VHH binders against c4kar8. Designs and how they scored, part 121

Target 1, 263 residues: c4kar8
Amino acid sequence: MAELSTPSPASPAPLDGGRGDELEKFTLRGARQILQLLQDLITHRGLITAHTGGGHSFMTAVLKVDEERGRVVLDPSPDPQANRRALAAPRLTCVTQLDGIRIQFPLVGLGEGQDKGRPALFAPLPAEMLRLQRREFYRLQVPLAHELSCLLKAEDLARKPVEVSARVIDIGAGGVAVVVPTGAAEFVIGGTLPACRLALPDGEPIELDLEVRNLNRQTQRNGTEQLRVGLRFAALPRAADTRIQRYIFKTERALNAKARGGL
Short names: E, the ipSAE of ESMFold2; O, the ipSAE of OpenDDE; V2, 0.75 times the mean of E and O plus 0.25 times the DockQ between their complexes.

## First folded at step 8 (VHH)

Design m24 (framework vhh_7n9e_1; at its last look DockQ between E and O 0.03; V2 from the best seeds 0.00; counts 0 for: pae E 11.4 > 2, placed apart)
Fold by OpenDDE, look of step 9:
Structure m24 (fold): chain B 263 residues (1-263), chain A 126 residues (1-126)
Amino acid sequence: as target 1 above (263 residues)
Amino acid sequence: DVQLVESGGGLVQAGGSLRLSCAASGFTFSSYAMYWGRQAPGKGREWVSGISGSGGSTAYASSVKGRFTISRDNAKNTLYLQMNNLKPEDTALYYCAREWSSSWYDEGTAEYFQHWGQGTQVTVSS
């Protein structure tokens, strides 16, 4: 049984900042809101990836919310080892999506027991849940083979101008997500990167201004850190927009054709 | 554990000034961009300002641009927000936050929650 490597959940779209000013309430802390969201997960039979640390995860679901006891009931893994890891973990990081919105929440104090005579995992209700905004714009995951890059004009730690070639990992009408080597440059959300160059396969690089909308530091298992930067197109010429759209469309078609066995 | 502790809030008259501080611990402070946000009563959280790890890059919400100044002392693991020409509209709970972090898993990437403090109340009277 080929363990279907669940595609790495697409990095959260840059904060669809409408006006760059609203740190949207991505985090729910209200007890009622949390309960409602958990109930919604139950209602929709949302599958949850539970991360136990060390690169291990298992699939679960919220089976029940026990308000009286202040706990959530989870479906245990069919793998006893996964359950052991979960129980041993100081924290379970749960990731799911509902209606296209990524949801993340921590569970601590995991225990095992029985619910209605069936094995179950129990945890106190999460104190907070992250609900990421819907992407305003569809973002294409860029095939590695395309080797899209964006030359970023940024500053280093010494405030010296630097050019950083960053790999584009996703692209949409509104922006790109890139991976930057650690220490290559400094970024701040809300900052502007002027006169950057986006390289598409179909011609000359597109010069454009970018706004930093998201920063996500990722630590790999090997200890290597990578910085994912979500960038919004701050000023996109019409011609550039057309080219980007064409690329996205063409790539999607190709991917779909391949998925259908046609390539 | 990442800890952020805001201070410096209070009651101030319109046109007045305040300086907020955020003491950070539990991580390499200089390696992370830091942010100020605020939440007014009955409103969502809004981004106020950001500063890169070294302090070389700064950004401001349009609503506070020219009035607020973000800075940091990496030796003291402290983030600051100088707020000048305060307006009643600036009344909010102000909180500091660290940039997002993610962990790589074999089966995918999990993003971790943004770290923020408990906030400090700023009240601007008319």
Scores: ipSAE 0.271, ipTM 0.697, lowest interface PAE 1.7, mean pLDDT 83
Fold by ESMFold2, look of step 9:
Structure m24 (fold): chain B 263 residues (1-263), chain A 126 residues (1-126)
Amino acid sequence: as target 1 above (263 residues)
Amino acid sequence: DVQLVESGGGLVQAGGSLRLSCAASGFTFSSYAMYWGRQAPGKGREWVSGISGSGGSTAYASSVKGRFTISRDNAKNTLYLQMNNLKPEDTALYYCAREWSSSWYDEGTAEYFQHWGQGTQVTVSS
């Protein structure tokens, strides 16, 4: 099934067991609400990260909703291995954003087939969707042109220190996601990377500790695989937090100006 | 809370067989892909085998293909690894893991952890 990343030892702290109740107010269960939200994703051409398990994910999109058959139609990966993992998975966890609001939904019963003569993935409509309207869940997708980077002070397989310059692909109030070459370093979920340097476009790099929160091999829309590392800000100084929030705000303003660009 | 408990390790002669078990609790076992990994003393971690939630798909590292068989019993919430024709190179701490999935409703700054037990030691003497 998969060329899986090496599993890490047990995590130091488990997921908070009561969080599902806190999220109930963001949960959509009505069929019409779900259909409307899926249609909005189609209309805005939202890119979706579909997590297949085992530390793997791939990029996809909702191509259409077949209301009469009660199905969603997804764009398959050009990487056949990603598609096989998706079809073998008991559940896809789909994550995306729409107008700054984080959207999550499960798909179960995924199958493959054809849509208008082209390969496609099919699943029953989800029974629920999350529309997470809290600012702390927001992640700015960093424009490639910004070349935002983070210097990670990590360890190789032999536990020897290495420095890895990682591209930042998203950033939010609580952390960043970065991409690194496979094999550049070993990461342990729950591990702390001390004295890393986050390079923002304006000003000196920020020195801070990062905690590894998630780790997955992500298959891009072009079929290329990269290692995505989710990092939480630990012991974040107030000045650093201010600079990060200003970066996010200015970048959002610039992106919104392009969206309003006239004509 | 998610709990995985490995058992069935021990000392065995080269060429012998051993069957590992991983008892799962605290989650819907049949909904998750499961994996076996191993770590020899002073060596890096090695992925060994994986199985889909239904059991319909399996995968193996080249070093164990043809010798090891992964299986699951979803009625008993138990994952297995049948290890045949064992070699001294198979000596390691073996652990099972649930897939490294994000929470389907909370990923941003949320805490995510791979769940695996303390492991079970397999020692193969020559």
Scores: ipSAE 0.000, ipTM 0.156, lowest interface PAE 11.4, mean pLDDT 77
Fold by ESMFold2-Fast, scan of step 8:
Structure m24 (fold): chain B 263 residues (1-263), chain A 126 residues (1-126)
Amino acid sequence: as target 1 above (263 residues)
Amino acid sequence: DVQLVESGGGLVQAGGSLRLSCAASGFTFSSYAMYWGRQAPGKGREWVSGISGSGGSTAYASSVKGRFTISRDNAKNTLYLQMNNLKPEDTALYYCAREWSSSWYDEGTAEYFQHWGQGTQVTVSS
């Protein structure tokens, strides 16, 4: 009789790579600091992307911090499959933003139940939270009204060249995140997409080589699935860098004005 | 259930070659990009190479480019890594993975992968 081996569990994001020391100074481990940051996330009703492994994620939010039971209460996905993947995952990696600052934390031991009669997910309070205040980790959420797009040059599933117009959902100094329909093209982490065209307001599209950094099948709050592709700017020309940075500054200023009752 | 079984590791002298294999089951192999990663003693996990589902696109870490070749046989549900001109710094436990994720700005900041095997040990002596 053959011996059956237990599959190895998925590894969470490692913090001891080349940037272990750098990330450590942004890691919160004090119980009071963690509770305050979670409360800030609740106050701002920020959307959280919960990564369940296997290239899957879903949109959630912190509904409540239950200090007496030492746990967080999360909004479940409207997609039952996403909730099943989350409950089966050994760990969730939660990623969000607060005032443009990237926040990331693990959740282990996810369960399901009800909070005040409504379906909910819950997990023990995280022992640590990452709060990145560095410029290179800042990501501007692109307003839907801007309709930013990036024309990607890739291959379809039959190895034929294809051009995909992808919606840009966030942008930073080092790259963009885009969404594409599942199956529109093939991507591989570390692969280069040459001569892509990033459309910004004002002027001609910027021609860029983009490197694929992340691929996630994301379940939206309306239950639809899309592929989120993370793309790094390869060999960014100074003129392009200046235009991207100007767009980020102008948009951030406009969003701040809007938050204060502007247009 | 997703299962990945790595094989082909061993002890080899600097300048030598090894070919690693990964047998995949429990999913539609041709529909997924596949990856090789490694973990050297005392270091975090490092992405080594990737290949698209059809095999039309490949990618390599700068440290192995020109020495390693990733390939796949979708009819056999098998992923390969041909490793040539091995160096002592290639000594690591090698894993195949169906998923890889990393930071936009710096490699190693938030790397993780899904694998269901024990990995295969490669030791390069000088």
Scores: ipSAE 0.500, ipTM 0.809, lowest interface PAE 1.8, mean pLDDT 81
ESMFold2 (binder alone), look of step 9: mean pLDDT 81; pTM 0.827

Design m25 (framework vhh_7n9e_1)
Fold by ESMFold2-Fast, scan of step 8:
Structure m25 (fold): chain B 263 residues (1-263), chain A 126 residues (1-126)
Amino acid sequence: as target 1 above (263 residues)
Amino acid sequence: DVQLVESGGGLVQAGGSLRLSCAASGFTFSSYAMYWGRQAPGKGREWVSGISGSGGSTAYASSVKGRFTISRDNAKNTLYLQMNNLKPEDTALYYCAREWSSSYWDEGTAEYFQHWGQGTQVTVSS
């Protein structure tokens, strides 16, 4: 069930702060993801509407990211009054779009100066960025160490019920991809697998109805064949959806923290 | 050498019925799920129905569910599609396929076919 209303990609208006708990699943907090998203905005020359409060806003762009000093450099408004309002504001709410995906983030502690002899605005890197995308396309590559599995209930060649423990290789809001040995069970695209069990770390297996969306036979480096099966969640209770999203975001944050702490 | 040969298409009035056949050769037919897809004039390819190797499981696109029935005869290496209550919107070239690729999520558009036949034309007059 979607209780959060998705804003139009064309709308520059910021989202209501009272929806913070509902927006958590769309919020990026990993330093690597934040830096990459800001760099994508630079590369694609994304225009940003910066809201200064009181119904005031101006158009800006990220000119560069200064990772060593932990800050972004923004293009100032040609209107001096807009820049004065921005500098006086306790916070900017920045809204933009990238490939139809709505992006929103706060900037606090705005200052002014020069970049290569031209006027510029500076702010610390945001601690979070909201990225509103179609949730069914979001995928996490599952770390091998997590040993994530899904017990599939299917049929063998003789139409006999079989249970197959399949390794989960990626997971998203809309489904999982799993691998099984060739011949372990029969699948058909569009077919339903009822009462399968997804085993996440830190809890009881989640019972799910899955629909087969994709099949691909693959030969591994060791010469063995396996079948990659793409599975859609046919109907997902809110509690199960919350657990899956929590796993995805917790794992992504942990991977980002590990990358930042690497030597 | 995989060969798939479709037949049974034709011109039919709205509300009519047709049965399509696909004769398969060059592979162990019972070891593969088989599919019917279609492409209407000026439109993209659409997955229609699928059946597992043993015939124990079937699947249908929402647009045809309740009107079409997929079946197979593994002794004859033949796939069938019984089409009832045909609508003008069902007008398309119908393909038999051994391997079908679809979007990972439910997008309703097939990315490509593998090992499909030349098709059989179905035209439904209003």
Scores: ipSAE 0.336, ipTM 0.748, lowest interface PAE 2.9, mean pLDDT 79

Design m26 (framework vhh_7n9e_1; at its last look DockQ between E and O 0.47; V2 from the best seeds 0.00; counts 0 for: pae E 4.2 > 2, unsure alone 59.0 < 65)
Fold by ESMFold2-Fast, scan of step 8:
Formats: structure tokens, sequence, C-alpha cells
Structure m26 (fold): chain B 263 residues (1-263), chain A 126 residues (1-126)
């Protein structure tokens, strides 16, 4: 029963999960495609969320691809503890976006050192990269100027009801990602948050039920830890869905106009 | 040095019950949500259940809801899964995790990133 064999603790953790078969067709394994995609991330200054395990992550970027040594050079976290967690991890799961396309790849064998006198993290080139072009995975990065928030109804660490105003960092047709201070409330993946209120710039807050889909403790560039919460829309009324889609479309058009030298 | 050690698996007849345990060490147990996952022969890893750090909130996969109960004893740093009315389809390696993250918040299936335990085998005969 080869399927029942568990890799040793020193082996790379599998990318496979309940969606393994679905994601295989979007997985790139060609060396040239991998190198080109990493170079595109450098060129577009793509910020990467590196998941270090234990629900922790930090923000990084690919600074350089060293083709001769077969490795990538990454920007270390300003938080020494985040770097220690990364170095101790069996693997990093790196997640980023390029032109709305989700990109995910593993890094195994992370080391630390210097690149031309500057602190750096090094890892062998990934053997595979996931590149998802499906529209259902599109996420609008919410402009900071919009101050988009979602009032979450949750429980605190003493099991008492609390309301937490969370900043919305991205939004899509299926949900939002928000940030909350670590310790503000308790969350569990699969749990439901009823009667939350999503505040859009135009109109009254939208009341909706949210399901917790992911939790990630993120170390920011200033060294502060925050909790990133991925929330799926549950029981979303048609009118609310229309308003959310209008916001996404309107904001995309405004950002595209600005990028083309508009206002 | 985070360690999770699962126990309590075995061979049972359909309709039977088992209680799984996970002994945790190397971290502040009560500060983390904990999870049970499973991997059936020839299948991917599947999220089964979760419990918040205080134990105030729980969640279950549709396939086990009403039959399985997750609980924790923070004084003993131990996570439990009470499994009742077991079915042949519950046959799997069961493991506990401090982290279970879906890469995509609009998906119904959680992706497996990492587990800290070696797992305990549950086999349900028909």
Amino acid sequence: as target 1 above (263 residues)
Amino acid sequence: DVQLVESGGGLVQAGGSLRLSCAASGFTFSSYAMYWGRQAPGKGREWVSGISGSGGSTAYASSVKGRFTISRDNAKNTLYLQMNNLKPEDTALYYCAREWSSSYYDESTAEYFQHWGQGTQVTVSS
C-alpha cells in the first residue's frame, strides 16, 4: 500500500491535498518556464507571501535567480523570528499574483547568507510552479485609499462575543481576505461568522455570513505580527453579489485608467 | 521543537466507535486552533475537523458532521476526535495538525500544506 506511506520528517512536504488532481493541469515543471516565471516576478516586483508552516508567513520577494548555481535569492524578513521559522521549516509555500494570475511554488532547503554584502535567503530552484489562470481565482487588491472594512462577529479568547473591524486587503466573487491584530478574536478553519457587515465606499454596509477558509499569521515589514483571514461568502443574496461585483469592476477600471496615465 | 503524536486508531466493524488522541508539545497549545485530517488509500488529504484554541468554536467536514466530535484538554495539551457510527469510507490514516490552510478562500476543499504528526491508521470493515 504505497498510498499509506508517510514521507520521513526530512522529506519535502507534499503539495497534494483534496485538490491535487484538479491542480495538476496548471502545474509547470519545465525548467525554462520556471525560470521565465521567476524572472517575471522580479521584473514586476511581485510581493510573495512565504508560508513557513504552523500558520505563519512573512512577506518576501525574489531578488535574483542564480541560474549557474540553480537557486533563488530572497529578501529576508525584518523580523528575525520569521527568518528563524523559515530556516527551520521543511519547506516554504510561496504564493503571489502576476496580473491577477495566482502563482504558487514550494522552496525546500532554505539557507541564509549574504548576497554582495546584503543579508539574503537562498533556496534551490523549485521543481514545479502552479500557475492558475481561472477567473474564479481572481482577487482585486483593495486600494488602501478605499479604507474597505468588514465588521466581523466572532468570539474572543475568553469565549465572549466581540465585534472586530477588519481591513479588507483583497476581494473576489467568492470572498474577501482581511487582516486583524493577533489575539483580537479566535478563528477556526471551517467555522462560520454570522451577520458580518462589509462596508463598501458607496452605500450601506452589506450584511452577510462568512466562512473561515484560511488563517495565516503574517510578519509585516515593520516586524509586527498580524492575522490574515480568508473568508468565503456564504448565503450571499443576489443584490449583495451584484454590489460586490460592481465595486470590483469599477475599481479595476479606475486602476487601469490611472495606470495608463489617467488621473 | 513542535511535536504532535497521534494514537487510538485500529480495526473496527462498521457502526463501531473509536477515540483518537493527539499529544502536543513544544508550543503554547491553547493559543492555536487544532485540526484533524485524513488520507484514504489512493486519495488526497482531506480536512476532517477543527477546534479553536479555547475550544469555543468547532467545525466539521460534511461527511463526518453528526458522527464525529472534536475536543481538547488544554491542561493536558491533548486533542481528541470521538468517532461514532464509523463507515468503511472513513478508512484512512488520521493525523492532527496545528496548521490547515486552503490557498483559495472560495474553495470548499482545504488544501494540505503541512502536518506535524505521523498519523494513526483507522480501518473500518464492512
Scores: ipSAE 0.553, ipTM 0.825, lowest interface PAE 1.4, mean pLDDT 80
Fold by ESMFold2, look of step 9:
Structure m26 (fold): chain B 263 residues (1-263), chain A 126 residues (1-126)
Amino acid sequence: as target 1 above (263 residues)
Amino acid sequence: DVQLVESGGGLVQAGGSLRLSCAASGFTFSSYAMYWGRQAPGKGREWVSGISGSGGSTAYASSVKGRFTISRDNAKNTLYLQMNNLKPEDTALYYCAREWSSSYYDESTAEYFQHWGQGTQVTVSS
């Protein structure tokens, strides 16, 4: 979380703390599914926000899964007060991401001890894990050097039409995320922005309708406040879809080649 | 600090109308988009409608479009939902919500609003 550019360092709140019908389809209860997901978190060294209740949380990670004893081993906080709160809590709600997918799971019966001579926290394996895969499409992080932009046709604070050139920060087959300065335009989740223009390197800008799917106010490292706007493509023509897919494939392959060559 | 108080719910016959109100305090109301959501018994929360801070842009779930009208009075710090031609399927606890202004907001529409009101019950009988 610390190595990501803004968003805010504040921890995201757990979803409901309980189960609803809406979330049930994303809830894993099979033992092998749970073990595999925990192992994936270990492999990717995913940082976890552990919520102890009362608005308190701390950062942790899954160090290992002990299948033979049916328990998970967690990294303790360097803050002794956070560890005391965690051990006193009737339940620890763990929230993290894996490849942009929200993961949430409860731990009960948390205890302290040592693992290979190092301090550690222990808990029985969770009986369920939420893997909230709502996104149908991978979204490529657009390299800064590409400077992709999308011209948004929106309204300003005075309810007048405004065109905002917004930097595209990620792109997938189903949509884009853009950033704009706070106050440049008004948005509402569920709203449609007709006749926007997405500029790709290989031709004329694509005219498309966009639907606002999420809004996120961000404070950048330099203190500047901006708005991240998640936008879904509405009824994308096949030719436009093909151009977008080509951009994604070419850029992803170029980034993979760069990673293999090392720099 | 932030307070959202819904009112105007009740029991109504199918085909009838209700107007919900949401009184807001503890923040600069006109600076935030506002939303209505609802939760039927035994179901998760779902998004119903939204309105921009100035009131210039609105959005509706397909199930209510043409029947519900969201509005706001920024001088009175009040959000409204006019609900016409009500159906039994509209029976739910209705909540108003403020736009999120904190970290991490995934692509879900309604699940991550952190400033929900307590809700007002709407029951539509046939």
Scores: ipSAE 0.244, ipTM 0.711, lowest interface PAE 4.2, mean pLDDT 80
Fold by OpenDDE, look of step 9:
Structure m26 (fold): chain B 263 residues (1-263), chain A 126 residues (1-126)
Amino acid sequence: as target 1 above (263 residues)
Amino acid sequence: DVQLVESGGGLVQAGGSLRLSCAASGFTFSSYAMYWGRQAPGKGREWVSGISGSGGSTAYASSVKGRFTISRDNAKNTLYLQMNNLKPEDTALYYCAREWSSSYYDESTAEYFQHWGQGTQVTVSS
């Protein structure tokens, strides 16, 4: 009677172990903290890029935290192949941002099922969540109705200068995040985009230099690829800074008023 | 599988030059921005330079700007780093990396890049 040694649940491989002591400062391991952070992601409808390995990823969101069962419920990909990859992956690396803070966490033991009659992915609660970068500046999620845009001066794949009108999805004192069509232009982290134009609702576009700080390739549900570009204000005139701050403040007030039932 | 293999490192005197190469395989090389990073003994990884897929856009850390030149040959699936006027402070393990679908730049760290090579050692003697 060979005692089938139940394979000890493989401890989730620590997030890239080489960054010893410094990453520990930014790693949440407390159950309450993890739950709170996941709840925050739900509340803010944070989109998550889930990496399945091999260069593959899909967009998901935390739909629910089931504390009783000790599991997280994720939105499945509209791509069945992505879901298969996710289920086959020994580890799902989830990356997202909340309030300008990059959040990374592993999920292991993914399963598929139904939540309230809808297809869902399930995973045990992460053992750890990494909060990596405190953005020095608060970033406002731009309401879709505001239709903020940024004209980017970049180069295409043929190194030809191109102007790309990009939708601004968030804005802060330190920069903006924009969405561009895939293939519209080439970007490199650390690269500078000179003489760009940020359009605010309150007047003429602001001319400014931008530095690429983040690139995030996203596949939308419809299969269209989009590139989210995080841009830092490389040189912001004082007047422009004031305008940006005013916009942020005004918008936040309006959003808060609406949330309170006042609008 | 994505593979990156760095070469060209060695011992050089201050003021000297080296040219690093990174051979890439396992992915469409021209579709990805590529980066050089380095790690000095006892220090964290730091970003050195980046180049877009087509090579049209380049970026450099302030510490190497004007001295280093990043380039690529997409036909050869090879990334290069020309290093001129080398300083003792440039002593490090140099590695190439590919962009992740979700990458965040930090001047102090070369984190959130994927598929790091084993690196090539550059030692600059005073």
Scores: ipSAE 0.249, ipTM 0.679, lowest interface PAE 1.9, mean pLDDT 83
ESMFold2 (binder alone), look of step 9: mean pLDDT 78; pTM 0.800

